# VHH binders against Riboflavin biosynthesis protein PYRD, chloroplastic (PYRD), part 22

Target 1, 366 residues: Riboflavin biosynthesis protein PYRD, chloroplastic (PYRD), of Zea mays (Maize) (b6trh4)
Amino acid sequence: PRLAAGALSGRCQAQAAGDLDDAHYMRRCVELARKAAGHTSPNPMVGCVIVRDGRVVGEGFHPKAGQPHAEVFALRDAGNLAENATAYVSLEPCNHYGRTPPCTEALINAKVKEVVVGMTDPNPIVASKGIEKLQGAGISVRVGVEEALCRKLNEAYIHRMLTGKAFATLRATLSMNGIITNQIGKGADQSGGYYSQLMKEYDGVIISSDLAKMSALPLSREAGTNQPLCIIIAQGESSRLHIPSLSQEHASRAIVLADSPVTVEPAGVEVAVFRQIDLESILQLLAQRGLCSVLVDFREAGESFASLLNDFQEDKLVQKVVVEVLPFWLASDGLSNLAFGGSQSFPLKNLELRDVNGSVLLEGYV
Below, E stands for the ipSAE of ESMFold2; O stands for the ipSAE of OpenDDE; V2 stands for 0.75 times the mean of E and O plus 0.25 times the DockQ between their complexes.

## First folded at step 9 (VHH; framework vhh_podentamig1)

Design t3 (from s6 with R53S T101I L109F; at its last look DockQ between E and O 0.78; V2 from the best seeds 0.00; counts 0 for: unsure alone 57.9 < 65)
Fold by OpenDDE, look of step 9:
Structure t3 (fold): chain B 366 residues (1-366), chain A 122 residues (1-122)
Amino acid sequence: as target 1 above (366 residues)
Amino acid sequence: EVQLVESGGGLVQPGRSLTLSCAASGFTFSEYSMGWYRQAPGKQRELVAAINSGSTLYADSVKGRFTISRDNAKNSIYLQMNSLRPEDTALYYCATKGYEISGSKYTYFDYWGQGTQVTVSS
């Protein structure tokens, strides 16, 4: 009895080919979305492409909060060519009616045949409502194409939405022999450097008051970028804090979080006084202010600053770690007890390594 | 006011050619996609061809026979129809669909001309 091993192979290949194309266009959505890195908060980065007959006929991305969404731009670009096309979008189209029609209505009006969604809205209250609206209008909807990529794109937004806290990344620099240093790699803070790029991408940066006194405030050197909010932690400070690198004109770029009343120079810097400064409260405060992401820069941290990280793993306060390893051997008297990053040992996830101008940049998730 | 004015329709024999023109006014022509639609008696209106800034689209029934083009300097689109068939008999419409974006707002628009009759008959 010759078992007919025949016809199952063809359907799987066609689905696989379609899947490859879908992934390709979704990756393009993500690429488009990334053009707005550092500009979209508190909104997510979103990209959209309109595809007809295997060709992109429209592209768009959400450029900034308060501007139209990616779908609208992509549909504008496509115009009549959007009819019976497939729309790819990195995030579920919005379904809320505000001053303008929702993206679902825009897609429906354009008469797209199909919508491919990278990920659902992370807000549980609104999750899948856009998808349902599109399906109700007779549009085919596929969800979850390159989902991991789409989630990574908006990891900070997702985290804020789910937890009410800013996504926190701990950043530190080490020598080759494992000594924590207050230095950064050559060119890292210049245009094109990894630190400058972080300053472009992150909504805020937390630094110690000692760093603020000794060094220029963290800045992006990338063209056309927003600067992150500089959150200065002032613990045990005198009644006065002078930030020499901050001009009065730019006083709004910084906030001082202090455990006691402090007069800050220059004038105009906001000061918030807390009975106890803890990382959780800070991350909640930042989230309430619309920041999705914050870099915790461990330079010049001191003991008080380091204490903010004591239980960051247990409390899930830090999501990502960035460690720069410099190509230097630093002198040390014996074994250094200097450490950063709390009281617990744990494996990092999704470790990435980059060579950055002679240094090694390690990135991992908690 | 947005205006779309079609011209060039008429009675032709099968196999002949006809060129339709649409003159547009009242909007920034170069920023919007344009299209030709047709409606035959007893049928639904269908897209015949569309053109944006870099791409064209054709209905399967007209591929290889019809060519859509645009002249932004003249705010016009054209439909060159070759090898006409009786099935091509319809009222042909010029249309534009798009989104006007102003700051944080956008407005969808869908404008149509009055149409030009194309009749293909022996």
Scores: ipSAE 0.311, ipTM 0.705, lowest interface PAE 1.3, mean pLDDT 90
Fold by ESMFold2, look of step 9:
Structure t3 (fold): chain B 366 residues (1-366), chain A 122 residues (1-122)
Amino acid sequence: as target 1 above (366 residues)
Amino acid sequence: EVQLVESGGGLVQPGRSLTLSCAASGFTFSEYSMGWYRQAPGKQRELVAAINSGSTLYADSVKGRFTISRDNAKNSIYLQMNSLRPEDTALYYCATKGYEISGSKYTYFDYWGQGTQVTVSS
């Protein structure tokens, strides 16, 4: 009987229709922003959707550093339809002059009536300045719609902005019975595979010297992407390092971090020598060079490479873990273990999983 | 230079129809939105209908009675006005506004025609 007061099944209140619509449009902003993954660093990924009468009338995203922001592309798309519309944007619009006018002015000139923001700018110097400018112009502003999703979109940017350090993700592959393997899952490094996507999304990838000697350097197979900087960790007493997959013309794609002088082939590969190599020093160097995100690719890891990860949890050096579990049970001579597991147990936060071509990909935060 | 030229206004009886036209030149017509606006005596200018490459929208007061359309081959937009009422009496303007992007730079633009008068009375 739906005729009585409280006639909806009586079990749950429906969410207000306006709140549901806001979430829908903000999720679209995030989808749009992701189209620029691997292209915007050091700028954040941003999407914008212009809505009028319950319909999307314009949309845009920030395509790469040095190009206009998402709001401008969305406003160009909407044109005459932007007046009195609601603009959804995944990150607070900027309000400072640089090489281009600020996005707050773009929204004001278009006479939008309302702006819905996924998250405020994480930079404390400019936080809320965009919101205040819009409000001062008579534009209604709401903040925090799908905030968690918007923060995840730019987790590396936020981390870099708040800490001054690169966001670090540890990637490893395990058999179903917990044995670390050096071979990644079938198709993972092909176009559309998760590994290829990771290489597109990170500014740099940290690998062992053994991997560099034995295999092609990690790269993305996604079309039109910038390749990550390969950071090769060379520890030991070797005086020479040959990187067979790297041509001299592409020497700038790699840097070697070594604990003693090393002659690298091909010529032109930068070598940085440390008295002692540790993960903190590596991350500090990479941040100074402008990298916002790095992936530690745990393959062909000897004891020296594995030792970089001994205290990563206590030292807050790694923020995220990505583990691929293969659908195999591997033979072992005894108990299998993950050598870098540390001295303390802790749960991963915000665990997610998905199937990838017959394997399981697990993701969680330290 | 951008030019917008409206035509098709006139005196019409209530309940009848008119079609307004706007011929555009001086920009890449198909890439930009267009809109019809009106201003009644003593009132502020208001949006009537607008069209871009993927969407149309209408003011509540004209919904179901007016139709905006676009002919890219003729660089023109049209406003089909059916079931006209005395309250539709106004000066009708064609306009294009928005952003042009060139490399890293962008420019706001806001171009208007001179208007065409529509008068609905018996």
Scores: ipSAE 0.554, ipTM 0.871, lowest interface PAE 1.7, mean pLDDT 86
ESMFold2 (binder alone), look of step 9: mean pLDDT 77; pTM 0.771

Design t4 (from s6 with A59D S102T; at its last look DockQ between E and O 0.54; V2 from the best seeds 0.00; counts 0 for: pae O 2.1 > 2, unsure alone 60.9 < 65)
Fold by OpenDDE, look of step 9:
Formats: sequence, structure tokens, C-alpha cells
Structure t4 (fold): chain B 366 residues (1-366), chain A 122 residues (1-122)
Amino acid sequence: as target 1 above (366 residues)
Amino acid sequence: EVQLVESGGGLVQPGRSLTLSCAASGFTFSEYSMGWYRQAPGKQRELVAAINRGSTLYDDSVKGRFTISRDNAKNSIYLQMNSLRPEDTALYYCATKGYETTGSKYTYLDYWGQGTQVTVSS
């Protein structure tokens, strides 16, 4: 009876050590994938590492839609060292023929002995086909290493794939005394600021027509950044909407969603007219246009704009909330009647807090 | 077109040294891992050594005796073979494997040279 306990402990420790190593390499995949933040949509961010004898011998990430996948770069980097190595990849390797052979074929041709996958493809139609192909070729496949991390990396992609709607994050700024303000924290919209970073990461930003009239359109100040599509909600607007901060040259950076016909300045801005504007339809439209993520910026929100968020929790239309709390007390003539919390109270999940230039940034999941 | 040309093989006595060279062309050499393989008579082709941008790999039978190196300016890899043994007698191949990317297009590379004969005999 006593001899059996020692052998189990050694195997469990060795397995545990192996598991720790797997997690380490998968985290590296995620780090690599993040280098392409804001560039991959509508494709997911993916990272890959090739490991041989406990050493990384190849690294890659998917840089942009239409370019090779992470596995191709990692295998190029590893070359002959990929033979009998373990490939780590944050997302299930593709199994479809496109401009290039599928990533499964690349891995098979490289003669990797094992593939460790962070998460399966969220598309139910294609899910696990890559895994099955690899296994059919005699390659050992393990799935689910650091899965939560891999899912978080591609939360917008996953959401779009599963729901047909863009992943929506609600962003608002509050004073210390809880007043919704149209202000943004010091440096937030500058290079390195949290808002600038959001504009880099998100495919689109929804704003009120009032914000579009009163301020510069949201943009990223990060180097080499793609700018988000600016979705301007025009409800109850006059027959004319002037966007002073938008040049004719950049008219394609914005779309106006209106409940009535409106002439937009500058010329060239796309206008879509709806009988009724609701958040669900907007998120579906954006998803159809290839946007995976959208930030709903609550600055200069009127009643009509706020109404878009009335049942966001119940209808699962908003997945994440970002609240900036400014370090000052605002004067008010009374209690603000502006609400964006919906009809129900609920706890936020996975709350994160950051100090950002004297303000507090709170992020939580619905 | 991708080309790999091996040189430096020959007949040597046991304990002697040889240096093999492989000149590569037709791809972005500096971005690819390169390797030396060998095939002895009646045996399967086996990896001898490989080198990527930052790492080397050796077969256990050649560890401590062989050294693989690369010169990206010359698009070449080398195999310094010391303390040669009769068991090292084989046709030695230079190889590359990976994906070449040119703009939005990429091509799979799996190329071998013609080989250079190494014979170790008394």
C-alpha cells in the first residue's frame, strides 16, 4: 500500500510542472498576439510559440487580416527546429484552404509532435475540426491551457461569432460625487492615455450627435494605429448635421445613424436612416460590417441616446463597462436624472481598478 | 528559385576535421532556420544540426564534436566537424524549411541540397 503513494506524487508533480510550463508558453502566445491589438479585426488575435527541449525556438503572431496566421510565422522562425517540437497556439489552428494551406497542414508538414491549444474556435460549425485534423495525423493535441486568458484576448471576436453582434463596452466619466460628466481625465485622450488606447483597440465608437457637434471625434493617438469607425447617433436632429471636427478627406471615418433624413457636413459621410434606432440593431449592423468591438461613449448623452441603454443588461447588449472617476466634486442644481444603468441592479464581474493620472478607472463585466 | 549548394565533403581519416559549407539563394536567408542532415548507406536521413536566428540543435551523436554556424551576409551555413568517426560517413545535406512571405503572399519552403559526401576511413 505505501509504494503506490510515492509514484502518484511524482507523476502529479511532473504533471504539475508540465502544466506550469504549458501555461507559461500559452501566456507568451497571448503576449505575442497582443502586439497586433487593433489590427486584426475581423480576425482574432492569435499567437504561437514553438518549444523544443524546454526552449522557445520559434515565435509568431497574426499581424493583420489577409496576412499569414501566427503558426506560419512561428514555424518560419523555428524552421527545422520545429520537428518533434511542441507548438503552442492561443486559438485552434485553422483547417480551411485559403490563400495558403491551412495551419493544420503547416504544423503537420513541420512534423511537430504536439500541439497545445488555448481555446477552440468559437464558430460552432468549424469548432474542433483543426484539432481533429492534427490528431488524425498522429499529433498529440491538448486543449484548454490558459483558456480564460485566451478567451479574454478575443472576447470581441468570440462574442461576434456567437451572437452576430459587436462586443459592446459602455464608457462613462463620473465626478467624485457621482455626476455624469462630458469631461475626460487628464491625458486620457493623449498618447499613452487609456482612452487613446481604447480607440486603438476597438473597431468602432458610438457617440451622440451632440458630442460630434461639440468636440473632436474620438481617435487614437497611438503610433501606427488604425482609427475606429465613428458611429454617430442622430436622433431627433434637424435636417442638417454639421460635424466640425471631421474633414471631407476623412468623411469615411464616420457613419451617421439617424431616425430621420439628415444632411451631413462634411459631404461623403454615410447616412443610414432607421425608423427606430435601437442598440441591438446597431450592434448587428456593425457586426455585419465586420466590426467585432464597439465602445459606447456616454459623453454628451441625451435622453434619446441614454434610452439605447435602458435594457442593455437584460438583453445582454453590453458586455463590459468602463467608468472613469475624476478627482473632483461637481456642482449640481440637484440630482441628475440621467441614468444609464438599466432597469435592474446587478453585480459587475471581474472588476479591475487602475489609477490613471489622478483619476480612477474601473472596468467590469456585465 | 531556392537553391542550396553544399561543399567541403571528402575522404578523411578518423580523428580529422572537415568543414562543410552550404550556400543558399532564392529566399530571405536571415529569417529562416537552416539545418544539416545526413544519410548513411542503408539508413534513413537524420538531423545532424540545425540553427535558427538564436538557437542551435545537435543530434546526440555529434554533440561536442560538431558545430553549426551561419553567416547571414554570405547566405551560408557551416558545419565544423571535429573528431570524425567512421560512423559519421554519410551524404550530408543542407536544408531549409518554413514559409517565405512576399507582401501578402507566402510560399512554403522545404528545400534540400544535392548533398556532399563525407567519408571517414582509415
Scores: ipSAE 0.274, ipTM 0.730, lowest interface PAE 2.1, mean pLDDT 89
Fold by ESMFold2, look of step 9:
Structure t4 (fold): chain B 366 residues (1-366), chain A 122 residues (1-122)
Amino acid sequence: as target 1 above (366 residues)
Amino acid sequence: EVQLVESGGGLVQPGRSLTLSCAASGFTFSEYSMGWYRQAPGKQRELVAAINRGSTLYDDSVKGRFTISRDNAKNSIYLQMNSLRPEDTALYYCATKGYETTGSKYTYLDYWGQGTQVTVSS
């Protein structure tokens, strides 16, 4: 059933490497899926490759909600070559009949021999239903190839599916000696920079009213992206808030969450008033608006904004932390310049780091 | 209307060569894959060779002897059949199979020609 191989002439892909090839093709599925980053919410990102005789004969990804799924595009690309092929897909194929047949039926009609799945559907009601349908049609199914990578790809979707709440990431900048700063690294907000790429990946970004008054609203400079909704937190604000970088024709790009009535300039910006603003209430509202992911961008924050993040690990309100460490040492009055994170210590999981144009970007999970 | 018309079949002696052609119309030829299939008496149709935008695929029984090619300008595919054997005797079909998409919708394509007979006999 599984072929083994040594070196093969003329190609980088191993003709009969088996499990190593599975991982390689699944990583390609993830790469393909990421081409739709910022465009599929509330749908997950999915990629699919069709392999025959050790070669990719078709590829596809789900480009946005309302378009066919990855499997259909991959099967369209493969055409006649899909029969008796192996299909790699980063998420369990859907098996629900809607306006069009499910992806399981598409794979069955194409007479694919085998399907390799990165992860099962996170929804427990439908988990394994796609796999069972394929097996019932005589198709061999393998599950769990590059599962961690596939889960990370859709971490926001999984969180939303399991909890009903938006996936929340806290982003902050520190000096080398651990002092919070309102700066970001050189070039980070330009095309190709990490901040610009983050803005592509999140449905919304939560910022302080001070940032909104002092700076252009956060946006991605990646080509062709949907911009995140800017969620502006106005606590203790005067009766008027002016957002200089926002034109009236683009008022729908922002919403103001306030603890008292405020008049916002420009006109047309939605305002929601709470008796008391806390992170849980914010996240509930954003999930009700359909946001699957939000970034808390900690810049130009006063004490009220910072206090939203006290003990953010409680009730798992924030899932991920992204910290940029700038290559400088700030003057300090003492050891306690960090104000958020609360009164409890806890480990972060799955820490990663990378160099970003002279800074270090740290990432970890609560 | 989608039409696939095969030609070039005939009676040949073992060891000889034959070229099959398939002319296609009624769809955007260059966007779709094409394949050659054969059906020997009493057997199911089986894939012989297929081609999409640069990838080719051959059944093990014909590797090294048959070559599939396409000419998008003529909306045609070809099957060059060398070193023919009696077991290659079959009715040969061209077909286009796969999915077509329009917006959110997709349709399975399964179009076949009428077939052309190849007989290899001494």
Scores: ipSAE 0.615, ipTM 0.893, lowest interface PAE 1.4, mean pLDDT 86
ESMFold2 (binder alone), look of step 9: mean pLDDT 79; pTM 0.784

Design t5 (from s6 with S102T Y108R; at its last look DockQ between E and O 0.83; V2 from the best seeds 0.00; counts 0 for: pae E 14.3 > 2, unsure alone 61.8 < 65)
Fold by ESMFold2, look of step 9:
Structure t5 (fold): chain B 366 residues (1-366), chain A 122 residues (1-122)
Amino acid sequence: as target 1 above (366 residues)
Amino acid sequence: EVQLVESGGGLVQPGRSLTLSCAASGFTFSEYSMGWYRQAPGKQRELVAAINRGSTLYADSVKGRFTISRDNAKNSIYLQMNSLRPEDTALYYCATKGYETTGSKYTRLDYWGQGTQVTVSS
């Protein structure tokens, strides 16, 4: 049903217009929050917009863990215009003391009239505490504006908070006829390309040793990005591994997980040797190291690397899938199929599709 | 130290115009929101106009008659007051408002000028 004017009552028409304005401002909060993508882990990305008389008078986002929260920056930006204004915030304002004062206190002291919240805190112990504090101070609070968008913004944070485990995404590139390819789409790894943006968003990326030997390590080309930790899986490798794109100065950007001893160049790259390498053990190690999000980049993969993905749906190891389909039809010598996957069939949920420079990018949830 | 110095007040006939100025010093002017407030005899101090990076806010009683502006190069804000009415008679204050974090507290930052008198004779 449309929320457009016409035969609607005056009450319905006024509410529909106000709801669209709320959505607009909340989407701006999400846009602001994304400026800190890759910089806030383990903290969520949060944006805040202060609105008075239909005008944005202050904006802010949480730029980095340990810095003030979005609400504080937005209130500083708004100054005295915050009084009797509406504050839009993508995540419930915090209500606890720490190294910084609670955001509920800042909003109360600024005398905002109303707070509009995108999503409540996912931690059930503290959920709604910020909202209740604001209401107790006489501030009107509305919740759930663009909630799905706000939850998607922080899906890794939510997953970690609810499960204690890192959020995992599988990325692969296919030809039009379903053959896994090592090539990614034209421009995808350049600034503004989907692959560059994806590398900005994840704490770590898991790749095969073949990719590390043959190509540049995955990195973001977005300005000012914290690069993901590269986790290189070396199975059946009993000799040297040279990573030509990695300088000795940046050796800490990679770790090699091997099933036998391997000499790695450059010097200083950490090597861990396991009796058995499987995805669950890898994800557990990475969570212990503080990674909240991990991408499995399925390129240059042999049979052993592909086996990491056996039964990932049944074992709940991967939450999200990103598949790029290239506009090519690759030759094959017979019946071909994907070289990875689980033992069961299942539909992906919440599928999204976009055109990326002649390729198709599909995103869906397990 | 923060200093705010208002000027431009005076006695004026109804329907005429005045321009108020506020010279600011002692802080990074371009980063702070600025405002004009007024206090008539026996009344509470009220917001007249405020400005923040080009966003402006006006009290309903002055909309369409008053214009706030800001010149960051001169560290100054201005209030152009047109079509003055006797009810605009008041002491007009320049202010910078903001919030600072002090330990576990969020402290309101309030600096005020000493005011300039505007009198509109009926």
Scores: ipSAE 0.000, ipTM 0.312, lowest interface PAE 14.3, mean pLDDT 81
Fold by OpenDDE, look of step 9:
Structure t5 (fold): chain B 366 residues (1-366), chain A 122 residues (1-122)
Amino acid sequence: as target 1 above (366 residues)
Amino acid sequence: EVQLVESGGGLVQPGRSLTLSCAASGFTFSEYSMGWYRQAPGKQRELVAAINRGSTLYADSVKGRFTISRDNAKNSIYLQMNSLRPEDTALYYCATKGYETTGSKYTRLDYWGQGTQVTVSS
């Protein structure tokens, strides 16, 4: 009886050590993938590493839609070292012919011995087809290493694929005494600031027409980044909407969603008129346009804008909440400015807190 | 056009050393993995050593005796062969492998030099 326990412990330790190594390499995949944050939409961020004899011999990530996938770059980097190696990839390799050949074919041709996949493709139509192709070619495939991390990496992509709606994050700023303010923390919208980073990462930002009238449109100040689509909600607006911060040259960076016909200045801004504007329809529209993620910025929110969020939890329309708490007490004329976000109370999940230049940034999942 | 030109082969006695060189042109050398292969008479071509940006690989038969290196400034790779044995007698090839997308297909690009003869004999 005692000899059997020692052999099981050694196998479990060896398996545990192997599992630790797998997790390490998958984390590296995710790190690589993140280099393309804000550039890959509507495609997911994907990273790949090729490992031989316990060493990384190739690395790659998907840089932009229309370009090769992470696996191709990793295999190119590895070259001859890819033969009989293990490929780690944060997302299931594609098996369809599109703008590029399937990654499964590249891996098969490279003669990798094993593929370790962080997560399956969230698209039910294509899910596991890449895995099956690799297995059919005699390649060992393991799935689910650091899966939670891989899912978090592509939470917006996953959400869009599963729901047909853009992943929505609600963002607001509060004073210490809980008053909603249109202010943003010092440096937040500058290079290196959290808001600028959000504008880099998110495909779009929803703002009220009042915000569009009173302030500069949200943009990223990060170097070499794409700007998000600015979605301006115009409810109860006059027949004319002037956006002073938007030039005619950049008119394509904004879209106005209105409940009535409106002439927008500058010329060239797309206007879509709806009988009734609701958040679900907006998120579906954005998803159809290829946006995976959208930030709902609650600055200068009027009653109509706030009403878009009345049932966001029940209807699962908002997935994440970001709240900036400023380090000052604000005077208020009443209690009406203390609350936003609908009629339901619920716990937030996976709450994260960070200090951002004297303010507190809170992030939680609905 | 991709060109690989091997040099440094010759006749040597067992236990001696030889250094092979390969000069590459026609592609961005620093972005590609490079390797040495050999083919002995009546045998299949086999990988001897490979080098990418930061890693090396050796066949078991040459481990501890051969060293592959690269000089990106000279677009060259080298194979230092020590403690040569009669079994190392072969035509040695320089090669690069690349993956290119040609239309809807991945094309494996294998480029080879003309080879350099290494003969180890007493």
Scores: ipSAE 0.028, ipTM 0.568, lowest interface PAE 3.4, mean pLDDT 89
ESMFold2 (binder alone), look of step 9: mean pLDDT 78; pTM 0.775

